# VHH binders against Short-chain dehydrogenase TIC 32, chloroplastic (TIC32): the designs that were tried, part 10

Target 1, 322 residues: Short-chain dehydrogenase TIC 32, chloroplastic (TIC32), of Arabidopsis thaliana (Mouse-ear cress) (a2rvm0)
Amino acid sequence: MWFFGSKGASGFSSRSTAEEVTHGVDGTGLTAIVTGASSGIGVETARVLSLRGVHVVMAVRNTDSGAKVKEDIVKQVPGAKLDVMELDLSSMQSVRKFASEYKSTGLPLNLLINNAGIMACPFMLSKDNIELQFATNHLGHFLLTKLLLDTMKSTSRESKREGRIVNLSSEAHRFSYPEGVRFDKINDKSSYSSMRAYGQSKLCNVLHANELTKQLKEDGVNITANSLHPGAIMTNLGRYFNPYLAVAVGAVAKYILKSVPQGAATTCYVALNPQVAGVSGEYFQDSNIAKPLPLVKDTELAKKVWDFSTKLTDSQSGESSS
Below, E stands for the ipSAE of ESMFold2; O stands for the ipSAE of OpenDDE; V2 stands for 0.75 times the mean of E and O plus 0.25 times the DockQ between their complexes.

## First folded at step 1 (VHH)

Design f6 (framework vhh_vobarilizumab_d1; at its last look DockQ between E and O 0.01; V2 from the best seeds 0.00; counts 0 for: pae E 12.2 > 2, unsure alone 60.4 < 65, placed apart)
Fold by ESMFold2, look of step 2:
Parts: C-alpha cells; sequence; structure tokens
Structure f6 (fold): chain B 322 residues (1-322), chain A 123 residues (1-123)
C-alpha cells in the first residue's frame, strides 16, 4: 500500500523525500544531465543530486531562468557544482546542438535523467512536423539518449561506475489510445486526444527504457535503464471556485498527493541509491519496483517503437542512424 | 523572471463577447507556444485554445467557431476573442506556455502561468 504511507521493500514510501532516499549516498565524481531542471521536480532533482556531490548539468529551454535556479541552489548547497545548458526537446536541431556542445566540454556522463515533459496541450506540430507531446516527451529524449550513449559507455568503462538512464514516465501510460501507439496516426488532428497523446508519449518512455535494457545487455556495457512514475503533485489548489469542494480536497490532498521533495524522490532513488545497482528494465513508483501495464513487456512493440523513432529522428537529420 | 498577467474578464450576458489579454514579461515571447486554459466551478482545468510559435492554432471542440486565439509578438501579448458566449463558458481563464498543467502534474516542470481572469456568463 504505497499510496497510504506504507513502506515497500526498499524501506521507502510515497511520503519519502529525495533527501531521505539518498541519505548517506556519496555521489562525488558522478556527472549527471537533468532535463527540465529549471522548474518543478526537476529543480529538486538537481538540488538533491548536487547535495550528494554530483556534478549536475541542467538542460533547460530558458538559460536565464536556469541561471537563477542555479544561483538559488548554490546558496542552499555550499559547493554545489552546476552548469546550465540550453535544450529544447521539441526541436531535433536543438537536441543535436546540445549533444555536440556537451561532448565538446569533455565532461563525462554517468547519469542521464530524462525528466522534462509537457502535458495536455492542444494538437500542435513541432518544428520537425511531429505532434508536440510525442516530439517533446519521447522523441527528444530518444534522440538525446542516442547521441550521448557512446559518452555514457566510455564513462562507465573508464570510471568503473555504473551508468544510469532514468526515463520519467507516468501512470498515464496505462491510458494511451486504444491501439497503444498509433504509428500511422501520430499527426492525425481529427482523432487527437490531448490526454491520450500524453499517455502515448509516456508509454513510449517505458518501452524506450525496456528496449535500451535489452540492447545494453547485448553489448555487455555497465549501464542500466529504468522508467518511473514520480507521483501526482498538487499545485494551485486555491484556484478551485467551488469553496466547499476546494476545502474538502485540501484537507484530504495533503495525505495522498506529493510535495515537490516527495515528487523527486523516486527519480533520485533510481539515479543514486545503491539498492538499484544492476537493476534495469524496471518501472518504479514510490521508490520501489512497481508493476506497469503488461503491454510494456511486449518486446516486439518495444522494438517497433524503437525502429519508428529511429526513422523519424534519422529523416530529420538527413543522415543514417546505423 | 517571466510572468504572465491575464486581463479582460468580467460579467457578460449570453450571446455577448469578451476579449482576454495575456501580457508576458521577461521572456522571448515569439519563441513560446502559448495556450488558454479554463477552470469552471467545481471542475478541473481544461485546454481551450493553443497557438504555436509559428502561428498554427487549435481549439477545443466546445469553443471552435466562437473563440479565436491570436498573438501580437510586437506587443508581447496573447489574446482570446470570445464570441457568442454561453453560461457553460463561465470559468477562470488562464494563460500558459507549452500546455503545462500546474495541477496533478506527475512529470511536467512548471514554466509560466498567469493568475487567471474570471469570466461569468449569466443574465
Amino acid sequence: as target 1 above (322 residues)
Amino acid sequence: EVQLVESGGGLVQPGGSLRLSCAASGSTFSDYAMAWYRQAPGKGRELVAGISSGGSTSYADSVKGRFTISRDNAKNTLYLQMNSLRPEDTAVYYCATEGYLPFWSDTSGYDYWGQGTLVTVSS
């Protein structure tokens, strides 16, 4: 009963914070990228990783806001090592530029935290002519991971430290379109559902981690890939205009919804906790292994999504992805 | 610091019109996809209309043909022209970037949201 404050096999619960699940963990010598690190649980993820000694590269759309967040974290965490780099996950050109610039820094890469996302937008196409939620939540991270994987492989080999890829998904992955992934209708405006498109993108994030696991094991590299649901975080509760309902929801919500520190806990647990060493291809919730929709274990579907994503990212680059 | 400030709400009779404005500060407005959301009494927030950085628009079915989203990059302002208003359009209307939801989000980072402007449609 994770949602009612009970501890799971890890010793942690839905109420555990990112600081609690990383208590006593020494992240010194590790380098991480956190996408979407200028707001929400991405900020707390960056803060706690840096608190544990990790060198964090904040990959953000707006570097001015990223710089302000970095300044605030440095004030809170003496000696924090943070860099800010521009990344727009809805643009493959931006993703390629980010990866090229990252490699030029000469920095190693131990932890890739694919955290950023958008939810419930109207039907829109990215600059690459791809439905915006699929482009931003899945394809941007797919391409980013692909472009940085060799850096992660060399880092894990040279440092003898396990690399970890962490894909943020959602329980909404269960509520994709009826066909699961609409390979032939990604851009179909007439049947678009903003909530189902969100679920589709998050389903693909789980499938991506599972296919990565298969390929990394075949290659014999010391890198794990996992997915997770961070939980539901309530904000702006006072914006409800039914005062009786708003009071009732507020009185109960503090016991079942997560705070930002609690929302970042599963991400930080999977990224740093020694209990997760060697664990790959799993879906986490409340800092414990959880059971996702059985469909995500379909290896044929995971491969199909991988091949589809490869084709889309290669066609926009003008180069083969072999 | 980027802020969004909505204005133009008020009390309107059925069949009337209102134009909502959203002034943006501290951002490169032209680079952002923008949206209008609304929250009716006792309900969750829902998308109303969106506009990409390139000017492409989309609308919820319930408002299509009655509402028009537009942007003026020179004035750093997003608009929602609301015609043929119905009692069912009564809500607080919010301006937002990238379609992020500030409520029940499990993976989205917050970027920018306004404080909201109330629209009441009644006789």
Scores: ipSAE 0.000, ipTM 0.259, lowest interface PAE 12.2, mean pLDDT 83
Fold by ESMFold2-Fast, scan of step 1:
Structure f6 (fold): chain B 322 residues (1-322), chain A 123 residues (1-123)
Amino acid sequence: as target 1 above (322 residues)
Amino acid sequence: EVQLVESGGGLVQPGGSLRLSCAASGSTFSDYAMAWYRQAPGKGRELVAGISSGGSTSYADSVKGRFTISRDNAKNTLYLQMNSLRPEDTAVYYCATEGYLPFWSDTSGYDYWGQGTLVTVSS
C-alpha cells in the first residue's frame, strides 16, 4: 500500500469510513435487515445505516448481545429505529422462522445485507448436517434471500424505490479449492481445509449475487444484487494475544489492515450510496467496483451453485418441494 | 457450535473476591480463544480479559493485576478470578468465544455469547 492511499473512481479508498462513504445520504423511509449485526463490522454497519435514517432490523444469533448493541447505538444515534430478531444462519429452521416472523411484522424490506459469517473453523457440521462454513456463510443467506425476495419485490413496486441485496464475500474467494466449488465433497472431512472451505463459501456468495442479478433482470424488478470484500480487519484478540507479533506486524498493519469503521465502509457504500443506483452483478472492494476471480463470470457455474443450494435448502436433498 | 452459560456472579463488598465460571458445550472448546466482556449500567460493552487456545492471556488496564482469566479444556470451562473488587467493577459479565484467530478477519464473527452473570460491588 502507498503511503497516502489511493482513491478510486468512487472518490473513496481503503481508508474511507462508513460515515464518510454515506455522508449526505438520506436513508429515511428505507428498511434494512443486517445479519450478524451484533459483532464486528455488522455493529458499525447497523450504526451507520441508522445514523442515515434507515430502519435497521438486526438479525442476530444472540438476542441479548443484540439488545445491548441496540442500546449502545441508540445512545450514539438518538431517534435510531432498530429492532432485534433472532437468526441462526447455521439452522435452516431458524432461517424459516425468522422469515415468517419478519413477514408477520408487516415491515417493508428495501435492503438485505447478508453480512454474517464465520472464518476458518475446524471441520464441523451444521444442525442440518452440512459443513458449517458453507451452511452459515452461504446456504443460510441463500435461503433467507429466497424467503424474503417476494417482500423485497412488493416493497420495490409499492415504494418506487430500488431494493438492494448485498452479499459479503471475501478476498478469500480467490483461494477456494482447486475445483472452485466442491459440490460432491462439501462434507468430506478427510480433504477439508478450513481456509479453502471459507474461500469456497465466499466464492458461492459472489456467484449467488451474480445469479440473483440475472433472475432479477429477467423478472423486470427494481432490485440489484452485488457482492463485496470488506477488507481485512485486525482482530481485537489478535492485537492483544501476541503483543510482540503485533508490534512486529503493527508497523505495516495500519497500511494493510482496516479499522472497524473502515471495514464497514464498502458494505454501507453498496447499500446506500447513490453512485451504486442501478448497479448489479458487480464485486466491490474499498468502495469501488473491483475485479473478482474470473471464475465468478461463469454463468453455468453460478446456475449450478444456485441449483445445488436450492436442493440443499429444500426439505429433502435431491427432491424439490412444490 | 458452542453454547455458553455463565455463573458465579453476586453481591460483594468492595475489596471482596468472586470467581466467575463459563460452561461451554462443544467438542472443540480447546481450539477456541475465549474472552470475558462486561457491560456496566449506562456504559458500552468492554473487553475485560482474553485467553488464547494456547493459554496466552490479555487484560484491560482497569483490571490488570486484580483479575485472572484461566481455562480448563478437559471440563470445557472458562474462569475469571476477580480480586480486590471495586464499585466500578459492577456490571453484567459475559463469556464469549472469539472463534479461530488469524491476526485478522474479513467477516463478522458469529456471537457465541452467554446470557451474562450480574456482579454488584457495594457496601
Scores: ipSAE 0.127, ipTM 0.575, lowest interface PAE 3.8, mean pLDDT 85
Fold by OpenDDE, look of step 2:
Structure f6 (fold): chain B 322 residues (1-322), chain A 123 residues (1-123)
Amino acid sequence: as target 1 above (322 residues)
Amino acid sequence: EVQLVESGGGLVQPGGSLRLSCAASGSTFSDYAMAWYRQAPGKGRELVAGISSGGSTSYADSVKGRFTISRDNAKNTLYLQMNSLRPEDTAVYYCATEGYLPFWSDTSGYDYWGQGTLVTVSS
């Protein structure tokens, strides 16, 4: 974590906003999906992408909420092109439906922003009987990316423009279970730690991006995949603070906690900034390349996560793993 | 538990130099951001300098151009080179590192602290 707001090699810092890191960028002609675009960083990401001329498809659980956000963004950004589509990442059926519907629109896909997530919730199972944080934060995005990858490949080839996959991870990826990923205990309630489970899911986001990078390179396609830490945002962290701690945090919040515009900066940087062109398989913080946990460089682990995720998603659809 | 041990503090005249060291226990030193804090008598603890896991550095305005933070990951050691010291720099200097909590606490997000080393700048 970086506290001082000093500019990194990119010229940006922890204090940079999403608008600042995308200043001068023309996103006209690009189409993006932003998951979780009805709240927090997702809203700001959708707004700023729209501001830069990107056609944004807001993938949200609640379409009414999404519609309201869309309305607000359109007021702020005249001419903004936004669509709202239903997506519940905790349901593989919902993910498949979303992907199918999206494909049916005939829209290109240049940017996939895997932004939605839940944090440190009590143990519960998803609609598919998978630990909810793993299901939502990782597996849902894994499946979504998998289903839309051909669309992205086609778009990249036809438009002659680089596609970008952006996985929102967290510094919490450093604090997964001691095992790294507990493949055999994903649903083990007795040993469940809300914080470590969150870390595990976010670790998988990084590993997912790294494995994608490898595969995309092998396929010779002009698409990048990166992960990032958006930063500490008040809206996300507030739930962990009691009233007394909140006061204490308030005193230092200006140094540690990001605003929503600042929180969306790294996402928008990785999604749109030309400095990131050709960069893949990296972990970003404060709109700069950062060093993730060394474990994420383990290609065998990344592959294992890929295979495990594939197996889980295939089993739900009744499809055989090839 | 991560242990941090500061060293290098002492008495120095204005305009002098000191180099502080912080030895960190464990094998994951390179994974975490590190920082130097200081606490002057009667004042609160303040951030002096930080260094990311990637080596990016930042400084408080009061020490910019005079202090340099660096790290040696092979030695699990954090350094603070302090030049052009001033009486205002007199404080106990603390080394801090990130811990195992995925959220930020009331301690500026750092979970582990050393015992501190006293730096006194006086003629």
Scores: ipSAE 0.006, ipTM 0.306, lowest interface PAE 9.7, mean pLDDT 87
ESMFold2 (binder alone), look of step 2: mean pLDDT 76; pTM 0.765

Design f7 (framework vhh_vobarilizumab_d1)
Fold by ESMFold2-Fast, scan of step 1:
Structure f7 (fold): chain B 322 residues (1-322), chain A 120 residues (1-120)
Amino acid sequence: as target 1 above (322 residues)
Amino acid sequence: EVQLVESGGGLVQPGGSLRLSCAASGFTFSDYYMAWYRQAPGKGRELVAGIYSGGSTSYADSVKGRFTISRDNAKNTLYLQMNSLRPEDTAVYYCARDYGESWLSYFDYWGQGTLVTVSS
């Protein structure tokens, strides 16, 4: 559709907010983990899920920032059920500690929202010596999902409610490296491109959701996995423009960029809306099923990403150098 | 608006000490996770030490017990006390404000770096 704000098959559009796409939905009795819940659309995702009665565990790198966000949400949503737990997705040790601590709480898990991400940083290595965008955006979420999958399977079976895994991707998945995924050159600084590395990590998040879908169907479990692009978000850049230019840019931006409430809409739609029940292996945009890069339908590539990610995350199990 | 300015780098002998400072402006310093990164010639940037807004700290294994990260929120300043310096610590050291945890956060603020050379 050419018109901005035109509604798709879901009845929602690029202008729909997270509150609008979840209006009338009762999430009471559901428990969710939202990674990166202390900034950007993660804050709005946590707020709206809690507004709909979901018990939200905010998985954040900075627990002081997380506690402040929780306080602000409780002021806006009296009675919200929110917990803050430390998670550094760039550290496999942190991911393992988080999963262990989560299981120790005895909480069920219905919704896993792999939202956290970093974009277009200089070449850097994670604590596990892996390129930081790939490590944070993809491997950390891959390991987190793997470690909590048994809890989601138990929750789905005992509650008889569908579990949902939601992977935040980006339209940048179309702009990965020419080879798609650089399995043999993940840590190659000499050919590193910050934007292509971002695209690669987000391409892997789509491929991960597709491979998860295949495995969950083979296991016969009531859990779905989907990926999405939340949209490009409007930033306040008024200080960088003269007053007249700032007004003109702001007016145009309203037709191209989303607000934070609009940016959280697709995530909340996929996580909570009954229209998505039974839907798995799909890519969403503007709260509608959308067409991803055709490469993500390559089941051999999805399996290769899965195997590569498994190998990299398994090597962190305390294996001694021999 | 956001600025990070490093100082305190220089030439020091093995076993010596240096204290790096990072002067922050243009944001509420006390609210952010702050970190020191370094980049040696021919190497990628690596995290050296980090400090949360509440004061809890983390360190790379190569510097544990030798380096201490601290912050002075009243002065909007981040510090790295480096003791028992080794030739392998030779690098440009960068002060960084936290990457956003949301996929929308592409604002990653660093200083220009300060060179630390450990040599006789």
Scores: ipSAE 0.012, ipTM 0.324, lowest interface PAE 8.8, mean pLDDT 85

Design f8 (framework vhh_vobarilizumab_d1)
Fold by ESMFold2-Fast, scan of step 1:
Structure f8 (fold): chain B 322 residues (1-322), chain A 123 residues (1-123)
Amino acid sequence: as target 1 above (322 residues)
Amino acid sequence: EVQLVESGGGLVQPGGSLRLSCAASGFTFSSYAMAWYRQAPGKGRELVAGISSGGSTSYADSVKGRFTISRDNAKNTLYLQMNSLRPEDTAVYYCAKTDYEYVFGSWETYDYWGQGTLVTVSS
């Protein structure tokens, strides 16, 4: 069957492209960071933001791949302002180095697009000894957001323009572990499920945006935070799947999966569209506000995820003087 | 002022059982994760068992199936039921508090330690 519906309240649908949802939007004077910008929907996100006049900093694990993507975008978008910087979200040291180098450029920051992710890998630990999907999808972005928040606050104040933080989640946030977030068992290999761990990391991205919204409102700053599901799309994330499963998925992809331009639409909509001005703490799907798992409305759980993530990313806590 | 007072240690033969208690005061006990650590002579402190504010438990591989951690929030007391004790379980056992609701087994986050209670497993 066809999984593309009619247009929602925004005037857009699951079939809308990133160019369509940003048509007529002037992003000139805005600076954005897009994580994972050298593959999948990250490439299209960077392209469309730059097409609308945004200065895009492509935060990528492989700078050679990033440089090639930049070259390809410049050929399609004359005058595009693009920079490539190395970021390995599975390494807290890499995140800290990226934030320090970004601040050293003196660039403003209006848009932070926490796009990068990995899916359904075997149990692995990050360089910081944390389960790899939680570490890469949630914790790395949590630390990146924390370290760059002061730059976004200064930019918003000086430019008098709304800052936007966009957290890529997934429909898989509904299919986390039965208890939602397993604080006590993040690193428990014996109970690890690759798909449930993915869902848990994406659930944490929704909860992070919700807690961030609360704190930004308390601080009285002109910055919003939202989460979204980009749609099911065949991307580089699929490389972590069993090859036989990838072939089976490919056989039906044209009927149920979005194209790359369609997959980047919700991200670009949330990041740039004037309809989203002043909207914070919402979950988006198909360029429309959508109903997430009810658990994400638990403000106590959102605070627990925040505190847990803060403790894990605090490099001064429990550090030995050797 | 946070106070943790351990009790229940002693000498027991291999295969025996002991129940340790930790009486807590000076904080809202039900709001924090608690843990039991142990230290044998010449070794570092190791996590034995942890319990979150919500009651989720974790155990070291060496004690899984033999030890049970529990809490009584009405009495502000943490327990460790130790069954099938082995000579290798001989150590000073410490009650520990975090300032969080969840347990970090691989992180040195426990900053309020009791005086300890000695457990000796010997025939």
Scores: ipSAE 0.000, ipTM 0.126, lowest interface PAE 19.2, mean pLDDT 83

Design f9 (framework vhh_vobarilizumab_d1)
Fold by ESMFold2-Fast, scan of step 1:
Structure f9 (fold): chain B 322 residues (1-322), chain A 126 residues (1-126)
Amino acid sequence: as target 1 above (322 residues)
Amino acid sequence: EVQLVESGGGLVQPGGSLRLSCAASGFTFSSYTMAWYRQAPGKGRELVAGITSGGDTSYADSVKGRFTISRDNAKNTLYLQMNSLRPEDTAVYYCAAQDEYSGLWFTESGSTYDYWGQGTLVTVSS
């Protein structure tokens, strides 16, 4: 019965859908990359952007699943421009291959939506021997953004249209480790907490968007970077939750959890809505600017995360850079 | 071509036992999280049991202690041993597979399984 949802300054609320927050917006001529576009809110994000005329490149781990999602979207949105490309964010080699292949297509890039994420229970290492949640949620997107940034700069200059980088974070960014970011203990299995590691990776996504904003402004380029929490979403509960918990959550889900269309709303709002033009370095929730953890305003911490991520992504290349 | 082929379904009396098998091909079975789902008449599809590539298992409360999920990576086969069967266990049982890493890939929306079998009917009656 009790539901906390009211319209904010944007005119939208936690109940608004991706179609509603993009209603009347013409995205024709824009090209977007959406990571994790074959699952959850990534599917709805790709659908709604394509419905608004955006050419969407679906960057997915499983291209068979991606092809089926593309087929389903084309049935719903005749004339949708969709491409599927393989991207495994847990592998720096895969990220480099994706960026190289993307540049080889000659496509412009207006919107980079760093949407994919994982939440793992046990401690695991990526193919690059880095804790899997940090590696996948943050480092993969950090490297992807770095490798495609020049394409976005060229596109914004040539098209005279604002480029937008959108980093999906989570309310879990508030529940990182006590020190915030464990630079010296990223791979420390003995002190690993699944939820705190998730929170740490999502905290780094906010800090990344903030440092990007600073550097983009210093470079004088027409590109913005923002982060967001999409909300707790109702999806296929049987995958991760025990059946009893899934039934119990389902009974109250309509009052506290968002539907998939509602879950994609903040991402589509930040990526496409004219109200967000010129806005950079902000954290969004329910299609409105929201207050993140105060720690994300620490410019020295944001720079440390940037430098740490640069070191880790450069050290995983085939050759060390001097 | 990816295939999941279920077998072992049939009619069994209450209190009886049945073993389901799922033969997998076309992907690296040993790296995938595997699961059994079921759909009873007039009800939604529910998770019965899951097993990760590392062998960690999870069970629905309604089957815990009665059902056992297991895998044989050498044979690319998933099993569900069902004991002390009840009429309410009557359902079509589906084998599902998800790449462990892609199975962990989700936005705040969670994730879905990559591959599904066609299902095998289990009837627990008279």
Scores: ipSAE 0.012, ipTM 0.293, lowest interface PAE 8.6, mean pLDDT 84

## First folded at step 4 (VHH; framework vhh_5c3l_4)

Design g1 (from b2 with Y32H Y109A; at its last look DockQ between E and O 0.01; V2 from the best seeds 0.00; counts 0 for: pae E 11.8 > 2, unsure alone 64.9 < 65, grease 28 > 24.2, SAP .69 > .668, placed apart)
Fold by ESMFold2, look of step 4:
Structure g1 (fold): chain B 322 residues (1-322), chain A 123 residues (1-123)
Amino acid sequence: as target 1 above (322 residues)
Amino acid sequence: QVQLQESGGGLVQPGGSLRLSCAASGFTFSDHYMSWVRQAPGKGLEVVSDISSGGSYTTYADSVKGRFTISRDNAKNTLYLQMNSLKPEDTAVYYCAKEGSTLWGYDTAFDYRGPGTQVTVSS
């Protein structure tokens, strides 16, 4: 017998909301970037961070959509500090432009929430000729993080506050390709599986956080990096237009699926909760440390993914490695 | 069962126009993002445009911005792509796809697409 929603060591469960897991936390003076903040759990993440006093930069593909979300959040949270900036994570040019524009604002950066993603699409290539799920979910965030890391380091030193990098992954990371990561076959259409490519991209998000943890600790930098699974989110149950069937499906779904406020909880917990202070290189679920696929602890694999991703990015990558 | 059927392709001179249609059935069309994707000869798939369920949010590939317009008619369960100022590099098979997204959520395990319609721009 399984009781879905049991509280973990944190005191929170799969049913806890983003507001609940950040209750009493003062985020005043913190600045965050949230990618994918124009819909879904990205909106709720931005809303709750703003509710706790964080200055949130919403990094979105469509700034008109982002502006509408900002207006809605300001209505709910008077005094919210929100900016909207354009970011297409599938385009390295867009990521570089975003990072350059962010730096030109002079804004600090305490929290980098790598939230955006796409799931299980057919085989597609990005503008940079890279398989779209890998490009969007992993490589775009890898490059964004690399380009903003010095800003985060300066911010953590000057503010004396812990920086936090939060990579949204998925339990699907367990169901990557048999190779784990298919470095030489990222773009191979003939063996592409939309679900395994999704899992691969999310496995890379865990590995990225783990390698960041190693490098940041070696550098003595007060920045943590963690990954998480947000949970299965209920979005489209309105397909059932039969009141009796809809009630039966809804009752079962509530024990498997999260609402949007519940789906944003783990992200906000990792981003803001004092329980997570000093915690790095961990994988979270339901606002608790969880056990990922053992493969993510392979430090040689994490380094290989890092080097591969570096090679796919700016030609000047690695100049800061000494 | 999801069914998507593209139509409206053909042979067009450079600078010409075409309007693609996609008839959808087997799902609640108005609840879902829809996409146009294309595959040029010898290339991978390119996402041309996305449109939100209500039609208020649209995106375009840089290569087609200002020339192509995505739209939908939820009463007729139909997705459209108006293609103006066509260029030879727009030559491709164009596919209508359900639930292409830049956002993490419960996208289906597989994106559904139709068989496609050929657009050829030449002379």
Scores: ipSAE 0.000, ipTM 0.174, lowest interface PAE 11.8, mean pLDDT 83
Fold by OpenDDE, look of step 4:
Structure g1 (fold): chain B 322 residues (1-322), chain A 123 residues (1-123)
Amino acid sequence: as target 1 above (322 residues)
Amino acid sequence: QVQLQESGGGLVQPGGSLRLSCAASGFTFSDHYMSWVRQAPGKGLEVVSDISSGGSYTTYADSVKGRFTISRDNAKNTLYLQMNSLKPEDTAVYYCAKEGSTLWGYDTAFDYRGPGTQVTVSS
């Protein structure tokens, strides 16, 4: 939250829009998947990527909604190339189906924008009997990334262009459970906190990106993985505030809250801006490198999250982790 | 008004050493994480090293671990970067960067940087 609009080291600030941070960037020839591209920041991300010439695959839960958004974007961005594909991140089956269908298209994959998410919902289990926030925000994206990683590697090698994985996290990652990640209690309703569960899921997004970075380096591939906080936007905060509190905060909200274009700025910055070339394993905010919770630097924790996530996804598919 | 000014850059041979300094003013230096970032020609910005407000916590990019040391003197409002065993790959403009602060007491993104100092490592 920058109140003074000063530019950071990147030359951008909390007030920068997605268009501004991608100004002059030519994304022609790039293909991106954007999860949750039917609402909020996801829509703006899809629009701006399209504006820069990126072929955008909108991965959305509701394809009708996605189609409408696509139509709107096409009207705004002549020549935009957008596809809509169904993806329910809360269902491993859906994730697998999406990945399979995507691969069948033969499309390259340069950019994977793990944008979709839910926030602070009551305790619910996903279709795979996993706490819904963990399942949707982290595990779904984990599996999606895992399944598409070979496509990204192939694309990067063939195109000789850097691939980029972008995980939308949140400052809420700082407010996970005291344990950091409750591996043995992800489905514990009795001790469930909607906010801490959200934080936990977002913490895992950061840890996921960090572990990916390690693995990608080991593999010697030209792909980066980063996480980010998009900022506080009204659409998300509305869930936390009752109407009266929302009004009270309204007077100062303009100084704290980002517009949707501003909210999408960091995503688009990390996805397309040349300043981020070669940068991996970082946490971004306001289109600048930021400091995440120190805990995210725990490589053992990152590994543990990776292994745990692998186990969960494998158990669902009946596959053994090799 | 926030001001950061780097110094100490220059031309050095591979294996050589440099010590960068950053003079800070216009803010409470001791309340902020500080970082060194660098940008090589044709490359993006990368974090080289950072240090906590009190100096008790430091981090380094993998590429500079064991070679670079970040430190600070809060009484002098100065940030330092000791660079040893320099390599041609370290050639870049080095920036002193101030991290922003949230209302909740957490440091956030870099909100200011100095004009930078050129470091060139060449035989």
Scores: ipSAE 0.005, ipTM 0.254, lowest interface PAE 10.5, mean pLDDT 88
ESMFold2 (binder alone), look of step 4: mean pLDDT 80; pTM 0.824

